# VHH binders against Uncharacterized AAA family ATPase y4kL, part 19

Target 1, 330 residues: Uncharacterized AAA family ATPase y4kL, of Sinorhizobium fredii (p55530)
Amino acid sequence: MARGELMKKLLASYGRDEDFRAVAEQIIDEEEKKNNRVLARTLRKTLEAGPQRTQSAPKALAPLIPFPEAAADFVERIEPEHNRNDIVLSAANVRVLLGLVKEFRRADEIRQHGLKVRSKMLFCGPPGCGKTLCAEIFAAELGLPLFRVKLDRLISSYLGETATNIRKTFEFARKQPCVLFFDEFDALARTRDDSGEHNELRRVVNSLLLFIDNMQPKGFLIAATNLDRSLDAAIWRRFDEVLWFDRPEAAMIGRFLKLKFKNVPVAFDPARNSAALEGYSFAEIERVCTQAIKAMIIERRKQVQERDFNRALQDEARRRAGQARLAPMI
Key: E = the ipSAE of ESMFold2; O = the ipSAE of OpenDDE; V2 = 0.75 times the mean of E and O plus 0.25 times the DockQ between their complexes.

## First folded at step 8 (VHH)

Design s49 (from u9, 16 letters changed; framework vhh_3k1k_2; at its last look DockQ between E and O 0.21; V2 from the best seeds 0.00; counts 0 for: pae O 10.6 > 2, off the site)
Fold by ESMFold2-Fast, scan of step 8:
Structure s49 (fold): chain B 330 residues (1-330), chain A 121 residues (1-121)
Amino acid sequence: as target 1 above (330 residues)
Amino acid sequence: QVQLVESGGALVQPGGSLRLSCAASGFTFSSYDMAWYRQAPGKEREWVAGISGYGGSTSYEDSVKGRFTISRDDARNTVYLQMNSLKPEDTAVYYCAAGYSRDFWESYDYWGQGTQVTVSS
């Protein structure tokens, strides 16, 4: 087709997303056939980065279904404020998450071939290693609402109630594309594995596990647990993917320190302290950075000094040593 | 208006196979969880298998895992239970259920009338 005719057709398709995309793809294909590869690539990237890739017209036009009022004690909606540049992830986790994003964006085509889309993730690792932040950023990248569930409070709320009410409570998440994030999932693991007097507690736990097993969300279900290598195989087998959030290695610590000081002048190279922080969680490292920055502000200096950082590190080491003294002897 | 109609129940010998069908009408089938329950003479109803209304995730009671397969055909508004390696203890009336849970009889909004499966010589 002549270029002028395709351009007229493109402008006439304004406000009709499917028609616009079809004409845009025809234009890109014509440029490829004319061997204008650079232009074709640029146009395709621009089209791919457009609103249709980050948003769906049906989802944009459908009002958000709220969670039931009874669930307000253990469910909250979180507005994501971060993007992928605000988190440091292992290469392995980046690879898995990117694969999940690609599958989600092509979910309808995958389902048309009779195949399942990966939708259930378990985030495992010690506290403070980026599990919750990762869930927030993942939801933001997909343009999906994020609902956080506090499992300890959910279990308490369902004691003495019909276990089947759990599925009905979360029907709002099943009927719409969203990320349902179960925080403190180790609370479920502890009650499931213990032999105890609480038959009703065991029923609630089993009903929640069955809910997770049987739910096929339109978006994602993510559970986060502080249990790592000791996690029962029966639990992680329920998930399509298991992502490990270990304490960061020196290279990741260096990137994290540069990230935390990106908007703050420093009189030293923070990344040179990466080795000294090995074994610390991201939350512990963030506390060190935050305390060093606060010291600069309080003393009315314009740069973080290395002594500010070293003092903050010593304070965090003392806090860590104090916690270790109180740890179980097993 | 809403109906669930089971079929396929029969007398079979131990080790035999049967396929049960449940035809649904009067609701948006593809959005509902479907389940099979059974009730043996003199016993309470027990959950056997479930399949989700999205993507077709399946779950089974431990005694039937590896022997029974639940499936659905959303274009035909039908759920199936393929029963292999049948045992005398599988003898029961099998019920189809539709709703938003697979745990208990009271969890489902709609129930069929049942189909008899007998496993004996």
Scores: ipSAE 0.000, ipTM 0.087, lowest interface PAE 23.7, mean pLDDT 76
Fold by OpenDDE, look of step 9:
Structure s49 (fold): chain B 330 residues (1-330), chain A 121 residues (1-121)
Amino acid sequence: as target 1 above (330 residues)
Amino acid sequence: QVQLVESGGALVQPGGSLRLSCAASGFTFSSYDMAWYRQAPGKEREWVAGISGYGGSTSYEDSVKGRFTISRDDARNTVYLQMNSLKPEDTAVYYCAAGYSRDFWESYDYWGQGTQVTVSS
């Protein structure tokens, strides 16, 4: 397409963020093809630096079937607030997730060959390492609604009507493509190990596990756990894929820091501090960043200073040390 | 500490062959995509070849297709670039990189210092 036509398209796409981006990318591609690499890079940088208008997450196709009201106490629909640019993942996880997306898109073909589609995923890793965020973004990428199931509440209330609600929830998930996200899946494991818990709770847990086993979602079931060691082999076998959300490596930390300071004036290179943050979760690192930014605001400075970051890091380290003291020596 | 160390760069005649190696340390090698880049004098750094950490799929720049082969040995944390039928235009500093698949975004987290490849008569 002639440069002029693309420019027209670009201008015409003003206000339509997705279309604008698509056209911009085409322009960039064309410049690359013309070997105008400097221009292409500049344009790409400009496109990326522009106010990331919250790409309206593809409006998750409104569930055609209303979610049973009775399950509202333990199931909530999560609206996507983040996109793929808001998360830092390991290369392994990215590959696995992309594979799952591809498989999902060709699920009918795969089934025609008599093969099963991977639909159940286990997210394992310490808290604050992006499991929930990943589930959200994954659902958004697929254009599927995300439903969070609160297992702790479900287990505590699993009497009479609750069983029915659970059934309805699973039935609902069978009827429409969606992502069911079970947070704190380790709660199930704890219940199994606790010899002191009432026979009734065990029954409930077993029932839930059976539902999970028998569930054939049109979308995905994702369970997130902080305690991978506590899960018995039987639980592991129920999932088609396992993703590990480990504490980020230095390179990942660097990327994350760049992401968090992307729209914030800084007087230092945040990525230089990546090594100092090894062993920290993304959530912890985010707090450090946030506190550093707050310091800039409070002191009415124009840029975040390295001292702000260092102070924030020290504070976070102190917090971490305190938490370690409180954590029962399990 | 993360390190990528390239080796194997040399002066070769046109039509010759060369094998580059990149030894990686300090990160989970098998989980990363590996790539080779090159930078000729006065030119921008350009992508040459990539190999996935998952499945081992390979991809190449058009100019090197059929001539270059990228491979990896996860047990040795090493990625290789076999270069055959070398041309003067292949003269560049070759860099090893570790990062993410292009399917999501093109981002490489780690870079080597580079090794010089010179193709001259």
Scores: ipSAE 0.008, ipTM 0.277, lowest interface PAE 10.6, mean pLDDT 84
Fold by ESMFold2, look of step 9:
Structure s49 (fold): chain B 330 residues (1-330), chain A 121 residues (1-121)
Amino acid sequence: as target 1 above (330 residues)
Amino acid sequence: QVQLVESGGALVQPGGSLRLSCAASGFTFSSYDMAWYRQAPGKEREWVAGISGYGGSTSYEDSVKGRFTISRDDARNTVYLQMNSLKPEDTAVYYCAAGYSRDFWESYDYWGQGTQVTVSS
């Protein structure tokens, strides 16, 4: 091989270390073949003195299983199934959420002025009124992963390593833009009020509140609770915003009914029933809708009929009456 | 009780002008985003123009830019749509809505009954 050709190959191998070294060894071998031992030795020393790090020979062993990510056991990644077209929100809640989105998108500019970006939200309201769905859609619309904290595992680990597990969870969330979601946060509030019986668990709750207070997420922290007026004031002050998820009024119910039947043939206007559903949660209204749709499917009809909806509503009213029997004193 | 009442719809000739008004009651008007929508016969309701709360950033559908102007008077709880250079394709029922502006969440909680605008010879 001519020397000029090797020099061209060496230059062409720029940035490809394996090709570069192969060509360099060809050059060294050619000089040894020509009995230019001083030059060949000098070239080998130059090649060996280049940027080198400690090298290990490849092992013939199976790959070592890496240690699990520090917080992986305590969070669950939630894959989004819904988009903004699948939720009905109050104007007040939309305004707060839009403000938070605008702050997030301009976070660098806000921080350049020495100001903090809001990042901690508390979702309050009765069960079945859209708190979890809102968190899912909020994360999806921002392009952020949603991680639900496995609170049952954090609490059940209160002996021994609980403070470490809480710290790992918050450090996981701090290292990446994400939405960290605590569902059923009121379980922590009840535990905190437990007089004297579980001192270790009470210490866990107090530690968690301190971590929340000191955290600055790169995305958002959302806590959801079914208790709206009974939370301790110390819990409320940890959050930058509070969103209320009340039972829907007639206008919201009408929009929700149109959503639930949008891809289902119907023989009636579902929104006509908005007034009859005042006082119901979105989850209760959804159950009425799904039961009406199931009645069409079970009876092999082509359309949901108003009688299917009315029967489902009557069944939901009976279910409510049964639940009133189980309430202790209300 | 929240109410939105539109007025000012009329029959006009092509090239004419109209001013629509929407009077609002039962909520803190200045904090709400307001919008106009329209619905032609046999078509779905479409967004026309929006104005944000607290000092009124405005936006418009492409087909009405330069012809329509949305404005608000927070002291009178009223939003307006000035419509100039009207075309027959602008014929529709125009609805006033209150909620949030068209950003990533397009949800308005309150709607008016609508006012008919007809552009014909």
Scores: ipSAE 0.011, ipTM 0.278, lowest interface PAE 9.4, mean pLDDT 77
ESMFold2 (binder alone), look of step 9: mean pLDDT 83; pTM 0.849

Design s50 (framework vhh_podentamig1)
Fold by ESMFold2-Fast, scan of step 8:
Structure s50 (fold): chain B 330 residues (1-330), chain A 119 residues (1-119)
Amino acid sequence: as target 1 above (330 residues)
Amino acid sequence: EVQLVESGGGLVQPGRSLTLSCAASGFTFSSYDMGWYRQAPGKQRELVAAISYGGSLYADSVKGRFTISRDNAKNSIYLQMNSLRPEDTALYYCAAGYSRDFWESYDYWGQGTQVTVSS
């Protein structure tokens, strides 16, 4: 029984909690004024019960300074879905990240002493070892919006552009506290190789590196690369901190298995399989866990059986062997 | 291959001191939380002390008497035991794990070193 105009406003406020509540209160008030007391009471109780679900991470807000529409192909806002309980990090990486959080919270005091605050990080390591997840959780813990940049797409989109044009594109990130995350940073390292590279691609790369050098974010700039110690020193020296995301050791694997089965009944000790998973990435281990849980669900059992886990592990090992055999032929 | 090797155990009189050492190999030592557990005959294994990023934790029974320390350059941890009591008699185990909470289980264990406090 709400008016069409108010219904339109309510639907338009989707994803904006304060706007939604304001319009919902207006609808309830209008029904009460029309003497529809039963409906008004029902709607009020429904609205009051609505926030029953706890939010694990702050939502990205529409009122934040948006990135330019031209950047939509390579820039996206990431809504956090995870918290620090969803990741296993090395003690060394935890120490660095906590230090950065402390400096950020005291940034004005540090700057008053003429000192720089650490704000630029490079995340290095093989795929599937938690680099992107870490950036998401780090932004969520600080209450900052996360903007992900697909660097390979950015380079392709800005062929023939200057450092000034790239700086204009990312000016939104300087005007507000945020985390700017460059997801495919190894694209810069590949294009610095002179053999076979186009002059225009090299110029875009140099413009991006100059942008990174001169950018003074109010929050953080994080870059992630699948490259390891072979990365050019001219690239990693541009960052305040370099964090290494290596394949997990047996104890970290055990912790990760415990985490993945925390809310799922199991008929065995998953951590005792840690040695069998040495050399696997976190993404590969997560696939094993997910397949074991799916097997439980499909077979309508109440707990994950050891055979479900062993079958999933065998399947993942077969996938790895298949990939290794195909790689030399490609 | 992960190995934890304890040393420094022995027979000691009440009120004296003893230092236990644990040498670690086969993993990235600096990334791990380390601890000492003990098990007396006929009793359950209990946490004595733990050391992790940001601090140390002690069981109430040893607090103020025992000190845990870490040497990352030598891949070793130590347990300095002062004012020893007969009830400290137990097999002492070195443990390694990646834990967010010291009360959670450790992933790797040493073979143990015997400490006997008797007059």
Scores: ipSAE 0.000, ipTM 0.126, lowest interface PAE 18.8, mean pLDDT 76

Design s51 (framework vhh_nb_b201)
Fold by ESMFold2-Fast, scan of step 8:
Structure s51 (fold): chain B 330 residues (1-330), chain A 118 residues (1-118)
Amino acid sequence: as target 1 above (330 residues)
Amino acid sequence: QVQLQESGGGLVQAGGSLRLSCAASGFTFSSYDMGWYRQAPGKEREFVATISYGGSTYYADSVKGRFTISRDNAKNTVYLQMNSLKPEDTAVYYCAAGYSRDSEYDYWGQGTQVTVSS
């Protein structure tokens, strides 16, 4: 019994996935003992479908940074759930990001010499290649809160507004160290094209670009865009660094497969499939790995077999071809 | 297993409104991008709207300003509010789930019929 004690243990385990899972299993077992089969089954299904075991320790929460109520529709605070070990980056991107971290930590010394600290980044590349995850991990490594801006909603909300009103809305980001992340920056490119032109939209876009130009963040401003082949020079010139998130090459795929199977026994060498996965995004590769692991679980095996992986890869290739034909989105 | 179940379709007169719902199960809903697609008789499936796991929304030009996509992570449900419906909106509407709005969706619902009479 001891429902009060179990409840206290559950609350005490908040932020500690291993303890939470142990207490959750204990609660499920007690419900099963009470013949609450429907509840026990629902809880088990929820626990199995929910977050998996993680190696990431919960981080101490950064102090709350208030932002305007009007901004709540298009600004959200993201609690980081990932760390450096959860991402595969190109050597070039790692070098740039480490340089930015070092400059940030020595910002006062750099400024005393009359030099600027790099604080504005543009993440470019096709979807599913780790841009958002990279921003999350970068913020976590610096111990800074991450604020994600829903750019389409921002643009819609500020039709007819001025640079002053945009600046006022984001004043919170200037006053305290944080990472301000403009996701889906493609919205700016669309509003500058003939197909999306409107005088008020153009004013909002120009106001946002002025905000980016004039903002002196105590932390970082990151924008992410899928545009790489047609990127307007007026856009990328506003950033201190432009990082390219390309579809992974064979060596990066090998590292990613090793990462995705680190806690799951496999009966084959997944890295040998790296060449076959060239041209796939990290998101697509993750789906293949997830399907292979699910097949192992469903079939009640203790190891992922090569056939599980090959089937998942074939399914992903078919899904890719089918969706491209049904709903091409570029 | 993963399941997406659409509801809320039906017959409506031009200028009317409908709200479609898609109940999701078998995966961590809050981590997935959700989308709506439609297929009219004799046509290929076309994009309607998507909402990312972060809440960013994108719409097809043909529905922009009339349709609104939203999600309720507590209920594992995505919605499509359809206003000012036109006969051209007549189609089977499909719910989809994936890792990114820009990536291929790997889970699809069975579809729900929407018929707009003129």
Scores: ipSAE 0.000, ipTM 0.106, lowest interface PAE 19.7, mean pLDDT 76

Design s52 (framework vhh_ozoralizumab_d1)
Fold by ESMFold2-Fast, scan of step 8:
Structure s52 (fold): chain B 330 residues (1-330), chain A 119 residues (1-119)
Amino acid sequence: as target 1 above (330 residues)
Amino acid sequence: EVQLVESGGGLVQPGGSLRLSCAASGFTFSSYDMAWVRQAPGKGLEWVSSISGYGGSTKYPDSVKGRFTISRDNAKNTLYLQMNSLRPEDTAVYYCARGYSRDYYFDYRGQGTLVTVSS
């Protein structure tokens, strides 16, 4: 809801691109000043999509301060190679993530009211269901750098290094807007269970948990776990949100297959295979699609044949059977 | 190809003033929020100021509020930073940065221009 005078100026600028954009920007700025930021953002997106589409996502993000070189053994910067078109998420996860984006965009206003902004998420689910990819895309959508922490290597480094470099890494994450992603978070639970009551490793793990608890990032902390049943319920209560990444249902598989073949000619309808792929992870389904596409390229064909897909599916089914036989029985 | 080229840095005495400029090319300048960030010797990057696409809103941290003014000329694809009442702690390389959102993060920055505040 812009002021009537501004709306009249906008209509009067019809056919004058420069005047039109200037008045439209005034309307957007006035909505931002009125704390109508959702409307302001919607109007800005409409204005940007107007005469010519941009169709570009940010790819080269520069962090405000690089992580210390001593942290390179357990921290890596992930460059955004993917965007929202490369992932299929449940409706529930989309709602939560969009809510977090909106809250982040209005963080100053929320804090001015004495309220905390949600900044800590736990991603739960079996391997290959999009947890790491989701963190990458979420960081890219926010325009924030993504740093992945290999938690098992962090623990090992803590024992071999002084605490100073690890502390500096957490201090950096607290002071600068970034997404800090803790991979293999269930390693903390395993280490605590396997360790004796009086050993240095358990003490190190408890110190890391305390750092996580006390950290209030300007961006986000995301931890990912494979739904390890040994994970203490008290651990996930430390997070503002818990998101579940299950193996996809037929409808999600259908959308994923369409996305994976959108730029590749296909002689069959991939979505017809959705039901047959129930129980497969997104990573397993992507391997099937990738192998089918590779077969087309190797054989110098112009389109993926259904036989290429069926062969790739049979190979993945065989791989799954092999992995299941190697899985722990307890 | 996105390019940001800063100019206007130099040596200035405490209490003095400088005006920095940033010439932008390779993108629709008016469609992007712009920022100034600085890096003092031996320190990390610090956000200095942000301005919306058509200049309707500006933001400053307390460290420069009332002393620095950010502005832009969209017809010339140029961003400015007017720095008044300069202090020795303002000594830094100043970078022009393009943002997709607000404050603290950016996808491109220039080569920087050095500002030295000393006698």
Scores: ipSAE 0.000, ipTM 0.123, lowest interface PAE 18.1, mean pLDDT 74

Design t1 (from o8 with S100D; framework vhh_ozoralizumab_d1)
Fold by ESMFold2-Fast, scan of step 8:
Parts: structure tokens; C-alpha cells; sequence
Structure t1 (fold): chain B 330 residues (1-330), chain A 121 residues (1-121)
């Protein structure tokens, strides 16, 4: 890439910490390739030293939005506990999310030109890779309330109903800006694959897909699903954007370990264990970190020892092996 | 106008290898993450590989990890997928796809026409 284009990207990411970091890392890598080692080291040190981050409330207070009493059993409001400095995302996902934020902020101008604003996202990937956390942080960055839909309860409540009745329940999301989040969306895919046993569930699934297709939210509709199986093309086509949340690579693992141990004394460099954690989900890595910290507390030590981390890693590896043995029998 | 043209598909026997290519035009190729996705007859889309803007990061699902390798040549605006140890279940139409980098481009609107890979003896 030309230096001017990288500089333009860096300036365009102003005020967006993850995008800024991704572009900054690209600039540093380019300088290393050009054998400008002194500059590359200085830039990396400056980037790593960055301003100290503390847990912060979302920048904007989300409005209170009423929803029908009939929806209370399967819709819950999630209060934001995190901001974008609390999550590790791929550069590709950061790009898409920032594009969506830009469109949302300029939605009136876009509509005045006769164009549609992107509002429907599908989050795909194995469990524990940040899909729910990403939806929470995305809503918080936009200052929008987040409503989680419990699909199992929604399906049960709407047995025998039509897309029209489902739409009426979610009319509040069309009238007022919010983020509507359908977690465990793979439940719909599994129900559609059922061979002849639950015909009524298939009708509810079809009604939900029609609802998603016809829904025009003021804010956003996000669905999250596991990507262990190929998805029906009919499902993919209903979304404006598809984001992949796979298991993290070494650099992302290193950032995550630094994040998890930022306020905990350690007698070793956790980031040096990034390679050993390749293939693990963020949830699995968090369990390893949590168990290592608990070991320090239980043994009344002042620092997490590398042996605590290695033992926790071995325990998590055994847990993974156990789960893999059960998967073919289910 | 984004244009992606896949090539390199064909008939191959189980255990064989194929190399797919995707010629990109209409955008600054080096600025975008790229993907390979596939669709078997009568099935939905399945993600099979991802590569970052620089080529420094690649990702694969467990179904193809160790068998497929994604790479790119930014000087030639070309994306590649090296497929080794092919199996009958790898039979599908393979598509090259671009990351959405702008307000107006949807991810799937930036997908190519596809190239058919048939694994059969």
C-alpha cells in the first residue's frame, strides 16, 4: 500500500479505537517490511503504551422503550456493562460495524437519496467467540437500548401464529430506535431440519423468517448463530450483513490475555502463551484466566504463577476432549 | 462497480488437489479482507476461508483446516484457494467474496459468479 493511503485510513479511524489500532498495526508492519526497525519499534511501543483504560459507562444513556406485556416472557432489556475497549474483534468485523455506525448516523441523508440503510446483521461462529458481547457494545456505542429475544420461549408463545401476529409484538422496534437481538438463532435452523416430527414448529420458524424479511427496524436487528453447519440460503439472504466470529488467532489471543490480566499481578508474560491457546474460543481462554486467578487467591499468593496458568490450561484441554467425545453421539 | 471472477474449478478425484483463483476489479483490492465461501447443491452457504488486507492473518473452519490454504497477490489483484486432500463432501460452487468496506456495498452483493468443484471418482 502507498503511505498516503495508510495515513488516510488512520485519520479516517479517528475516535474509533479498534479501527485506529488495526490501521496502526498495519502501518507498523509495513515499516518493519521496509526495514525501518527504529521507527517500527517506536511506533509499536507508543501504540502498546496507549492511554490507560478503565471500565466506563456507555457514552450515551439508552432511552427506555416500553414493549407489550405479552412479550415480557421472551424479551428482556440488557443493560450495557461494557464498551468497545472491553472486546477484541477482527479487523474485518470492526470495518463492517463502523460502516453500519456511519450509515445509521447519516440515515436521513441516505433515505433522502432514495437509498436503504443497512439494519439487519447475522453473527456467525462457534459459541464463546464474542457474538453477544459485540451486540451489547454495538448498541451501547449507538446509544440504543438492547433487547434480547429468547427464541425458545418466543417459539413456544407463538405456536400456531402468523408472521402478522409476531410483527405486532415487535412493532415497538419499528417505531423507536433500538437493537433487537435474537440469540441462539441456530434453534430455528435445527427446527427447519427436523424430519416430520414437529410440523407446528416449522410453521413458527417460517413465520419468524417472514417477520425478519418484512421487518424494517428504526435501529438494528441482530441474529447470532453457531457456524458448525452450512446455513440455509433463505436465512443468509434475509440479512444486510454477515459477520464471522471464529476462534481467535495468536495476535487477538495476546490482546485478550493482556485485557484479562490488566489489573492482576502476574509472575510471567501471559501473551507468550498465545500460541498454546490457538484453537480455543474467547470463553475457553477466559475460563483458563479465571481459574489461574482463583488458584492465586486460594493459595494466598500475591501473583499468578505460570504453573497456575499451565494447570488451568491442562484442565481446559481435558474439558475440550470430553466435549469432543460426546459430540458424535448427539 | 465491484467485479469478482472465479476460476480453476473442475472435476477431480478424491484425494486430489485444485487451485482456485479470483480476479478482482472495481475496488482497491489491497484495502479489503477477502473470503471464500461455498454452496453445495440444495444447501446453504458455508464459509471456508478468510484472509486479511495484508495477507498476514488467515482463518479456516475445522472442516477444511489443514487441507485448504487461502492466499492473495495484491500486486495482481488476485485471491487464491489451494485445496488439498479433496473429499466428495467438498463438492460445491465456490465463491470469492469481498469484505464490506463502504456505506453502500453489501457483503453478498460483492460476491462473484462462482466456480464449480466436483469431487468424484
Amino acid sequence: as target 1 above (330 residues)
Amino acid sequence: EVQLVESGGGLVQPGGSLRLSCAASGFTFEDYAMYWVRQAPGKGLEWVSEISWSGGSTKYPDSVKGRFTISRDNAKNTLYLQMNSLRPEDTAVYYCAKDDGSYWDDYFDSRGQGTLVTVSS
Scores: ipSAE 0.000, ipTM 0.121, lowest interface PAE 18.0, mean pLDDT 75

Design t10 (framework vhh_3k1k_2)
Fold by ESMFold2-Fast, scan of step 8:
Structure t10 (fold): chain B 330 residues (1-330), chain A 119 residues (1-119)
Amino acid sequence: as target 1 above (330 residues)
Amino acid sequence: QVQLVESGGALVQPGGSLRLSCAASGFTFSSYDMRWYRQAPGKEREWVAGISGYGGSTSYEDSVKGRFTISRDDARNTVYLQMNSLKPEDTAVYYCAAGYSRDYEYDYWGQGTQVTVSS
């Protein structure tokens, strides 16, 4: 019963470093009291000695997962530059992602019982709302390499090809656990909306969908699309989970602003500006915060002033207007 | 205050064409996804077409593909639905929606415009 309460507190502390540490300490103490000293010692070392573990040992002995040279135009390995302190996620998305982590950690046991492990996710939402960043952080926290696929380039490269040829290209992702991330999945949806003069393009799209259906990755397949619930049902049904990355509500904006100004002196309460940022994506809000901080640095001030923030917001609004006028046409 | 105002609904003969417009105010239009929905008498509301913010990726319900075209004019805060080869089955109240929401509850909706295809 006590363990159930501690587990609940641990999950609730997600993204709260001090609370997480406090709950982790309680779990370690409970294991010590139960005379599980080996487990308690291992957990304590993991919690306290994070710097003992580098991303790589002093000697890089393990080679990178190789992929075909033919795929180099549309597949790239992403090195993680971010962690969970760089993202604000909805409670619903955190719950799903934690469930996926648990299933992955117990995958062999689940498969021994004849059950499938959830491995395919579709990230939906407007651009700049954390889809790509979430995939990066998810891969990093699992210790899995992240490979990004540019879907439009893949489709162009495989005109006239078959599902078998696509499968061969991604065989590397089946041999070792990794996260295969299909960016700009909108390209697939737009192609399906076009009428019959693109029979070869339609065939490549159908071959890719069949590839996704038959793909059983050792890690994960994640696709990201800017489309909303207007997505073709034939597309999203292919995935085990669909996660929605909406533009942030005022409360999430407040959390994000506090996160971005966490270690930066400010002469105002950033959260009071949450209402002014409604309708902005996380990426746009981050640009406003970054520009305000840069203004402080350039002007050699010791604090970000509200006027720096307001100027950055005005500059971002002007940028949006400019982008709308210069946006490429279909 | 957010407001969406649809216009262009009319009585049209089968095979005819109509262009619906939705004028938006009270939010940063270019960053929002825009959608068209319709509701016929005695039926539930159904999605018709969508266009994303930033770049304008489009998507359509299968029964309207090739006949309807969604577009947007970010400078005028307006989204359009060009309806060609209209059929009696297209008779419905057409609604404009703004925002991105899984459960529709946080989407902004217009009051609707009636399209009647006479047979």
Scores: ipSAE 0.000, ipTM 0.138, lowest interface PAE 17.8, mean pLDDT 75

